# VHH binders against q9w197: the designs that were tried, part 3

Target 1, 300 residues: q9w197
Amino acid sequence: RLRLQDIPALTQDHCRMRDPAEVERIINEFVIGGPERMQIVSDFDYTITKQRTEDGGAVPSSFGIFNACQSLPENFKAETDKLYHKYRPIEIDPHMPIAEKVQYMIEWWTKSGELTSGFPFDQSEIDQIASKYTHALRDRTHEFFADLQRLGIPTLVFSAGLGNSVVSVLRQANVLHPNVKVVSNFLQFRDGLLDGFQQPMIHTFNKNETVLNETSEYYDLVHTRDHIIVMGDSIGDADMASGVPASSHIMKIGFLFDHVEANMKKYMDTFDIVLVDDQTMDVPRTLLSLIEKQHKLNLE

## First folded at step 19 (VHH)

Design V5
Fold by ESMFold2, last read:
Structure V5 (fold): chain B 300 residues (1-300), chain A 121 residues (1-121)
Amino acid sequence: as target 1 above (300 residues)
Amino acid sequence: DVQLVESGGGLVQAGGSLRLSCAASGFTFSDSYMYWGRQAPGKGREWVSGIYSHGGSTYYASSVKGRFTISRDNAKNTLYLQMNNLKPEDTALYYCAKESFGKTNTYFDYWGQGTQVTVSS
């Protein structure tokens, strides 16, 4: 039986937990179940990519990569910024009912699709820009994904951003292995021109239900895998696994970088492990190592 | 069903050339983004080069840019990789791959079985 005090990565000052005993319990359940009961669900932007680089350089979001492409119409960024400023406050409004928010998110998606339509676009521009950010992934991401592949653990990268950018970064970083699936918003083309996004659009309020249901391609990979690690950088990411059919134990890891003091209580109430200004995959990797090695030792 | 069958590998001396082929079936080849990856002994798969549909834009890993050329023949449903100025570091099992999208906004790839390229010093 593992004890938290025997796991140095989890006893560091920047590693915070509201309920260390519950974290310890879940880790031991993961060890009992082993790698074959595990699955990973992770956001991409500022979860797999860094929130802060050592040099202080900006890391663009997946839509930010797209918005930097030269093939976009002259006024594209200005128009998308107008939509953002109109709809983002609605998205994060603490008082508006979810059903009402959904209607505004559909409106935002529809208008964004209209802006992203009717012009030619060289998709290799995304690859060119994405190549600059393969070194802006959290430290040891390459090793983390290699371990997941080796252990046969299904890994879902679940993003409300732009999937074309997500895939390009992951592919060029050589972490897009067969066990990885990406669920996100992808560009659509008609007659050689951009035609908005493929249906259905992923937004904040359907990310945790619609895509992971019984009809999704991901369901067949994970229906027997009831031990889940969820990774995210925002409160909304904590519920990404709620569409998984049956789960017994979920470990929620939150990466907290911005406005730490103001956000600490809410993050600790929401995530099981809160990592403050941690730009690495070291804690997730430690969990995988424990699951593999201690499970094997228990069988011997 | 989707099938990707690589061929054209072999033993070649450093500085030499080799052309790989990938015969594709079971999908509309002309609509698909296609790419090559490789796996050196004891290492993970790495992306090499990709080509967008209808003989479109190409992009290359920095380690092969200027030496390798990806191309496609949509009439023959075949993807190619022309490899020039080969180096021992290019020794690997080379895979062709196709991107796919599920009915529910899900991205995944299909890979072939691979063809071995060995570059002697």
Scores: ipSAE 0.590, ipTM 0.857, lowest interface PAE 1.9, mean pLDDT 88
Fold by OpenDDE, fold request of step 21:
Structure V5 (fold): chain B 300 residues (1-300), chain A 121 residues (1-121)
Amino acid sequence: as target 1 above (300 residues)
Amino acid sequence: DVQLVESGGGLVQAGGSLRLSCAASGFTFSDSYMYWGRQAPGKGREWVSGIYSHGGSTYYASSVKGRFTISRDNAKNTLYLQMNNLKPEDTALYYCAKESFGKTNTYFDYWGQGTQVTVSS
């Protein structure tokens, strides 16, 4: 049996755990099950990407990448910014029920779709912008995805952002391996013009229902893999693996960066592991390493 | 069924040229984003170049920009990669790929079997 105290990456000061015994239990289950039972579900913005650069610089979101494209209509950025200022406070309001928030999120996306319609757009512009941010991925992301591919572990990048940007960054960063799938909001074209987004709509509060239930196409690919690592930077990300059988083992990893002290309790209550200002993939990679090496040893 | 079959690989001297082809079938070729990737020994897959549908806008990895040219012939359902001024570091198995979407906006790629390119110094 593995002990947490023997895993340096998990005993760092920035690695916080509500229940270390539970984390240890889950790790041992992962090891017993091996890579063949594992799957990964990860957010993209500020999860696979950094929350900050080494020099403290900002990293754009997937929509930020899109909004930076030059051919967008003159008023596009202004109008999308207005929407952001209206709906973002609602999205993050800690006192508003999720059920009420959902309606606003739908409205937000609907209006965004209306703005993202009726003009031609060359997607290669997204590639151009995205190319500038391939190095904005967390440290050793490339190695992490290589490990996942090598081990044959299905990996879902689940983003409520713009999928075109997500895919462009992952592809150009050389981490979009065959075992990686992306579910997000993708641009829709009709008769050569933008026509909003492809359906179904993915917003902050419906990611789990869309991808990880029995009706999902992705379910058919991963339904036999009941050991899950979930990664995210927002509280809502912890629910991405909701809907799986109760017998499943889920490790929830949260990346906490903004207002650390104010958010610590909520993150600790939500995630199994909270990584404070950790701009690396060292902890997830460590878990994979343990699963691979210790599983082999157990079989011998 | 989607099929992608690469050809045109081989052994070339540094500074030489090759033209790769990818024969596509089983889908509407003209409507798909197509791209080339490669995998060198002991390394992961690397994105090389992509070309969008219809208008055919192109984009390249920095490592091949100015040397490689991606193109497509929609009438022949064929993707091409013209590789000039080849270098030993270009040695790899080259794959043709297409983007795909599932029913729930699940993005994934189809890949061919690949064609081997070896550049000797």
Scores: ipSAE 0.811, ipTM 0.926, lowest interface PAE 0.4, mean pLDDT 93
Fold by OpenDDE, last read:
Structure V5 (fold): chain B 300 residues (1-300), chain A 121 residues (1-121)
Amino acid sequence: as target 1 above (300 residues)
Amino acid sequence: DVQLVESGGGLVQAGGSLRLSCAASGFTFSDSYMYWGRQAPGKGREWVSGIYSHGGSTYYASSVKGRFTISRDNAKNTLYLQMNNLKPEDTALYYCAKESFGKTNTYFDYWGQGTQVTVSS
């Protein structure tokens, strides 16, 4: 049996746990089950990407990458920013019921879709912008995804952002391996013009309902893999695997960066592991290493 | 069913040229973003070049920019990669790929079996 105290990556000061014993239990289940039972579900923005650069610089979101494209209509960025300022506070309001928030998220996407319609757009512009931010991935992301591929572990990048940007970054960063799928909002074209986004709409509060239930195509691919690592930077990300069987073992990893003291309790109550200002993939990668190495030892 | 079959690989001396082909079937070729990837010995897969639908824009990895040219013939359902001024570091298994979407906005790629390119010093 693995002990948490023997895993240096998990005993760092920035690695916080509500229940260390529970984390240890889950890790040992992962090890017993092996890579063949594992799957990964991860957010993209500020999860796979950094929350800050080494010098403290900003990292654009997937929509930010899109908004940086030069051929977008005049004031497109301004109008989308207005929407952001209107709906973002609602999205993160800790006192508003989720059911109420859902309606606002739908409105937000609907209005965004209206703005993203009626003009021609060359998607290679996204590639050009995205190429500048391949370095914005968390440290050792490349190694992490290589490990996942090597071990044959299905990986879902589940983003409520813009999928075109997500895919472009992952592809150019050479981490979009065959075992990686992306569920997000993708641009739609009609008669050579943008026509909003493909359906169904993915927003912050329906990520779990759309992908990891019995009705989804992705479910058919991963339903036999009941050991899950979930990664995200938002509270809502913790629920991405809520549609899996109750017998499943889920490790929820949260990345906390903004307003650390104010958010600590909520994050600690939501995630199994809270990583404070950790701009690396060291903890997830450590878990994979343990699963691979210790599993082999147990079989011998 | 989607099928991608690569050809044109082989042994070539440094500074030489090769032209790879990818025969596509099982989908509307003209409507698909297509791209080339490669995997060198002991390394992971890397993206090389992509081309958008209907003879759209092309994009290249920095390592091959100015040397490689991606193109497509929609009438023949064929993707091409012209490789000039080849270097030993270009040695790899080259794959043809297409992007795909599932019913729930799930993005994934189809890959061919690959064709081996070996560049000698």
Scores: ipSAE 0.822, ipTM 0.931, lowest interface PAE 0.4, mean pLDDT 93
Fold by ESMFold2, fold request of step 21:
Structure V5 (fold): chain B 300 residues (1-300), chain A 121 residues (1-121)
Amino acid sequence: as target 1 above (300 residues)
Amino acid sequence: DVQLVESGGGLVQAGGSLRLSCAASGFTFSDSYMYWGRQAPGKGREWVSGIYSHGGSTYYASSVKGRFTISRDNAKNTLYLQMNNLKPEDTALYYCAKESFGKTNTYFDYWGQGTQVTVSS
């Protein structure tokens, strides 16, 4: 059995855990099950991309990449900002019931779809802008995705952002391997013009089994894989795999960067591993290495 | 069923040219984003160039821009890659791909089996 003290990546000061014994237990279950029982579910914005670059360069969100495209109408960004300022406070309101928030999220994305309709758009602009940020992925992301492919581990990139940007960044970074699926909000076209987004829209409150239910193509790849690593940079990401059987083992990794002291308790209560200002894939990579190497040793 | 069949690979001397073809069937070719990727020995898959159905706009990896030209013939359901001024580092298995969307916003790619391109010094 592995012990946490023998895993250097997990003993670093910035690697925090509310229940180290539970983390240790889950790691050992992953090792017993091996790569064939594993799946990965990860957010994209500020989870696969960096939250902070080494020398202060900006990393746009997936919608930020889209909003930088030159062929968008002159007022597009301003109108998008108006919607954001109206609905974002509702999204994060700690007191409003979730059912009420869902109605506002539907309203928000309906209006966003209307705003993103009725004009031509050169999708290669997304590719041009995305090319600038293939180097802004967390350090060793290439190695992480290469290992996932080699081990045959299904990997879901689950994003409430703009899927066209997500795919473009992943593809140009050469990490969009056959084992990777992207579930996100994608542009829709009709007669060569933008026609909003493909339905259903993904938002904070349905970024979970509501979207990833049995009817999704991803289910076919993972229904036998009950050992899950979930990665995210916000509290809402912790629920991305909550529809799996109770017998499943889930490791939740949270990347904490903003307002660390104020958010530490909430992140510690939500994620199994909280990584403070960690701009790498080193912890998830270490888990993969342990799963592969120790599982192989157990079989020999 | 979706089928993508590449052809036109071979051995070519550095500085030479080669044209690859990808015969497509089992889907509405004219509505699909299509692209070429490649895989050199010991390396992962590398995206090379893509071409959109809407407007036919193209985009290229920086390593091939200016030397490679992607095109499509929607009447023949065929994707092409014209490769000029070939370099030894272009040696790879070249495959075509189409983007696909499943139910509920799921993105994935279909891939061909590939055609080998070997560039000798």
Scores: ipSAE 0.599, ipTM 0.863, lowest interface PAE 1.8, mean pLDDT 88

Design V5
Fold by ESMFold2, last read:
Structure V5 (fold): chain B 300 residues (1-300), chain A 121 residues (1-121)
Amino acid sequence: as target 1 above (300 residues)
Amino acid sequence: DVQLVESGGGLVQAGGSLRLSCAASGFTFSDSYMYWGRQAPGKGREWVSGIYSHGGSTYYASSVKGRFTISRDNAKNTLYLQMNNLKPEDTALYYCAKESFGKTNTYFDYWGQGTQVTVSS
């Protein structure tokens, strides 16, 4: 049986756990089940991309990549910023009922879609800008995705941002392997003109089984996989795999960078492993290595 | 059913040229973003070049820019890759791909089986 004290990556000071015994239990369940029971569900922005670079440079969000495109109307960024300032406080309001928040999120994405309509757009601009940020993925992301592919582990990149940017970054970083699926908000075109986003809209409160239950192609890949690693950088990401059976084992990894002291309690209550200012894939990679190596040893 | 069938690979000397073709069926080719990828021995798949359906914009990986040209013929449902000034490191299985979207805005790719390109020094 694996013990946490014998796993160096998990004993580092920046690796925090509310319940280390539960983490240990889940790791051992993952080892017993092996790679064939595993799936990965990960956010993209500031989860696969870094929250900070060593040089202090900014890492744009997936929508930030789109907003930097030169062929957008000159007022596009200003208008999207106005929508953000109106709706973001509602999104994070601790007291408003979720059902009411959902109506405002629908309104936000509807208006964003209307703003993103009626003009030609050169999609290769997204590729040009995204190419600048393939170096801004968490350290060892390439190795992590290569191992996932080799082990046949289905990997879902689940993003409420702009999927065109997500795919462009992943593709150019050569990590968009056949086992990787992206569920996100994608641009739609009609008669050569931008026509908002493809349905359904993905927002903070439906970034879960509400959206995923209708993706039959993905479900066939994962319906036998009840051992899940969830990775995110915000509290809302913790529920991305909430539609799996209650008997499932889920390891939730949270990347905490912003306002660490203020957010620590909330992240510790939500994620099984909280990584403070960790800009690498080393902890998830360690889990994969343990699952592969120890499972193989158990079969012998 | 979506089908992508690559052809045109072979053995070529360094500095030479090849033209790859990808015959597509089972979808509206003219509406799809199409791209070429490659997989060298012992390595993962690498994106090479893509071409958009509207506007015809193209984009290339830095390793092939200036040497490779992607094009499409929507009347023939065929994607092409003209490969000039080939180098030994271009040796790989070349496959064409189309991006696809499922019912819940799920992105995934369809891949061909590939055509082998071997560049001798």
Scores: ipSAE 0.572, ipTM 0.849, lowest interface PAE 2.0, mean pLDDT 88
Fold by ESMFold2, last read:
Structure V5 (fold): chain B 300 residues (1-300), chain A 121 residues (1-121)
Amino acid sequence: as target 1 above (300 residues)
Amino acid sequence: DVQLVESGGGLVQAGGSLRLSCAASGFTFSDSYMYWGRQAPGKGREWVSGIYSHGGSTYYASSVKGRFTISRDNAKNTLYLQMNNLKPEDTALYYCAKESFGKTNTYFDYWGQGTQVTVSS
């Protein structure tokens, strides 16, 4: 049986845990089950990509990559910003019922789709911009995805951003392996012109089992895999795997960078492991290594 | 069902040319983003070049840009990769791939079995 004190990566000062005994218990369950019971669910923006680079440079979001494309209409960024300022306060309103918020999120995405309609767009421009940011993935992301592929672990990249950007970055970084699925918002075209986004839209309040249900392609891959690692950079990411059976074991890893002191309590209450200013995949990779190594030893 | 069958690989001397083909069936070829990937011995799979269905735009990995040309023939359901000025580091198993969308906004790729390209010095 593993003890946390024997896992150096998990004893570092920036690695915070509300309940270390629970983390230890979950790790040991993962070891017992082995790689064949594992699945990964991860956000993309500022979870697979860095929250900051070594030189302090900006890392664009998946929508930021799209917004940098030169073929977009002049007013596109300004109109997108108007929608953001109108709907973002509703999204984060602490008093409005979720059901009401959902209707506004549908309205927001409908208007975003209308804005993203009726003009030609060269999709290879997304590839051109994305190529500049393959270096902005968390350190050792390539190794992490290679390990996931080698171990046969289904990996979902679950993003409320722009899937075309997500896929382009992952593909050009050579981490978009057969075991990786991307669930996100994708551009739609009609007669050579942009025609909004493929339905249904993914937003803050359905980035969970509402989208990932037994009718999804992802369910077919993972219905026997009840050991889950969830990775995210925001509180809402913690619920990405909420629809799994109650008997499941879930390890939630949160990457905290912005407003650390103000956010620490919320993150500690929400995630099992909170990584402060960690721009690597080292903790997830350590978990995979333990699962593989100790599971093999248990079989001997 | 979806099938992607690569052909046209072989042994070629450095500086030479080779044309790969990928015969596709089981889906609407003209609606699909198609691409080539490759895997050198002991290495991971590398994206090489893609071609979009709408607009017909192409994009290339920096390692092959200017030497390789991706194209498609929608009437024949066939994807091509013309490889010119081949180098020993182009030696790899070359795979044809199509993007796919499952239910509920799920993106994933289908891959062929691959065709071997060997470039001698």
Scores: ipSAE 0.637, ipTM 0.873, lowest interface PAE 1.5, mean pLDDT 89
Fold by ESMFold2, fold request of step 21:
Structure V5 (fold): chain B 300 residues (1-300), chain A 121 residues (1-121)
Amino acid sequence: as target 1 above (300 residues)
Amino acid sequence: DVQLVESGGGLVQAGGSLRLSCAASGFTFSDSYMYWGRQAPGKGREWVSGIYSHGGSTYYASSVKGRFTISRDNAKNTLYLQMNNLKPEDTALYYCAKESFGKTNTYFDYWGQGTQVTVSS
């Protein structure tokens, strides 16, 4: 039986837990179940990519990569920024009912699709820009994904951003293994011109059961895998796996970087493990190692 | 069913050339992003080069840029990789791959079984 005090990565000061006993319990359940009951659900932007680099350089979001492409109309970034400033406050409003927010999210994505329509676009520009950021993944991401592949653990990268950028970064970083699926918003083309995004829309409030219920290829892969690690960098990521039909134990890992003091309580209330300014995959890797090694020892 | 069948591998001396082919069936080839990956002994799979359906634009991993050329023949449903100035480091099993989308924008790849390229020094 594992005790948290004997797991150095989980006793570091930057690793915070609202309920250490519950974390300990879930880890031991994961160990009992082993790798064959595991699945990973992770956001991409600032969860697989770093929230800060060692030199303080910016890491663009998946849409930021797209916005840097030269084939876009001259005012494209300015127009998308206008939409962001209109809708982002609504998205994060603590008082507006979710049903009302959904209508604004549909409006936002509809208008974004209209802006992203009617012009030619060289998709290899996304690859060119993305190549600059394959080194901006959290430290030891390559090792983490290699271990997930070796252990046959299904891994969902679930992003409300731009999937073309997500896939390009993951592919060029050589972590897009057969066990990895990406669910996101992807560009659509008609007659050689951009035609918005493929349906259905993925936004903050449908990164959950309604979208995952409609991703039959992923659900077929994970229907027996009721032990889940969820990774995200925002409060909204905590529920990414709430719709999976087989979830007996979920470990939620939150990466906190911005306004740490102001956000600490919200993150502690939401995530099981909160990692403050941790730009690595070391905690999820530690969990994976324990699950593999201790499960094997218990079988012996 | 999607099928991707690679051919054209073999043994070649450093500095030599090979042309790989990938015969594709079971999908609309001309609408698909296609790419080559490779796996050296004891390593994970590495992306090598891709080619888009719309506009036909290409992109290459830095390790092969200038030496490898990806191309496609939509009439023959065939993807190619022309490999020039081969180095021992290029020794690997080379895979043809196709981007696919399932329901609700679920991205995944289909992979062929691969063709072995061995470059002797």
Scores: ipSAE 0.597, ipTM 0.862, lowest interface PAE 2.0, mean pLDDT 88
Fold by OpenDDE, last read:
Structure V5 (fold): chain B 300 residues (1-300), chain A 121 residues (1-121)
Amino acid sequence: as target 1 above (300 residues)
Amino acid sequence: DVQLVESGGGLVQAGGSLRLSCAASGFTFSDSYMYWGRQAPGKGREWVSGIYSHGGSTYYASSVKGRFTISRDNAKNTLYLQMNNLKPEDTALYYCAKESFGKTNTYFDYWGQGTQVTVSS
């Protein structure tokens, strides 16, 4: 049996756990089960990407990457910013019921889609912008995805952002391996013009019901893999795998960066592991390494 | 069924040229973003170049920009990669890929089996 004390990456000060015994239990389940039972579900913005650069620079969101494209209408950024300022506070309001928030999220993205319509757009512009931010991935992300590919572990990047940007970054960063799927909002074209986004709409509060249930194509691919690592930077991300069978073992990893003191308790209550200002993939890689090590031993 | 079959690889001296082809079938080729990737020995897969469907706009990895040219012939359902001024570091298995969308906006790629390119010093 593995002990947490023997895993240096999990004994760091920035690695917080509500219940270390539970984390240890889950790890041992993962190790016993092997890579064939594993799958990964991860958010993109500020999860796969950094929350900050080494020099303190800002990392754009997937929509930010899109908004930086030069051919966008002059007022596009201004109008999208207005929407952001209107709906973002609602999205993060801790006192508003989720059911109520959902309506606002739908409205937000609907209006965004209206703005993202009626003009020609060269998607290669996204590639150009995205190329500038391949270094904005968390440290050792490349190695992490390589590990996943090597072990044959299905990986879902689940983003409520703009999928075109997500895919462009992952592709150019050379981490979009065959085992990786992306579920997000993708641009739609009609008669050579932008026409909003493809359906269905993915927003902050419908990730689980859209993908990780028996009605989804992705479910058919991973329903036999009941050991799951979930990664995210927002509280909502912890629920991305909530639709899986109750017999599943889920490790929820949360990346906490903003308002650490104020958010610590909530994150600790939500995630199994809370990583405070950790701009690396060291912890998830460590978990994979433990699984792989035992797997190799079993094959000998 | 989606099929991607690469060809045109081989042994070439540094500074030489090769033209790779990817024969596509099983889908509407003209509607798909296509790209080339490669995998060198002991290394992971890397993206090389992509080409969009309608406008035919192209984009390249910095390592190949100015040397490689991606193109497509929609009438022939074929993707091409013209590789000029080849370098030993270009040695790799080259594969073509197609973007795909499954149900519920699930993005993934189809991959070919690849064609080997070896550049000697």
Scores: ipSAE 0.868, ipTM 0.948, lowest interface PAE 0.4, mean pLDDT 94

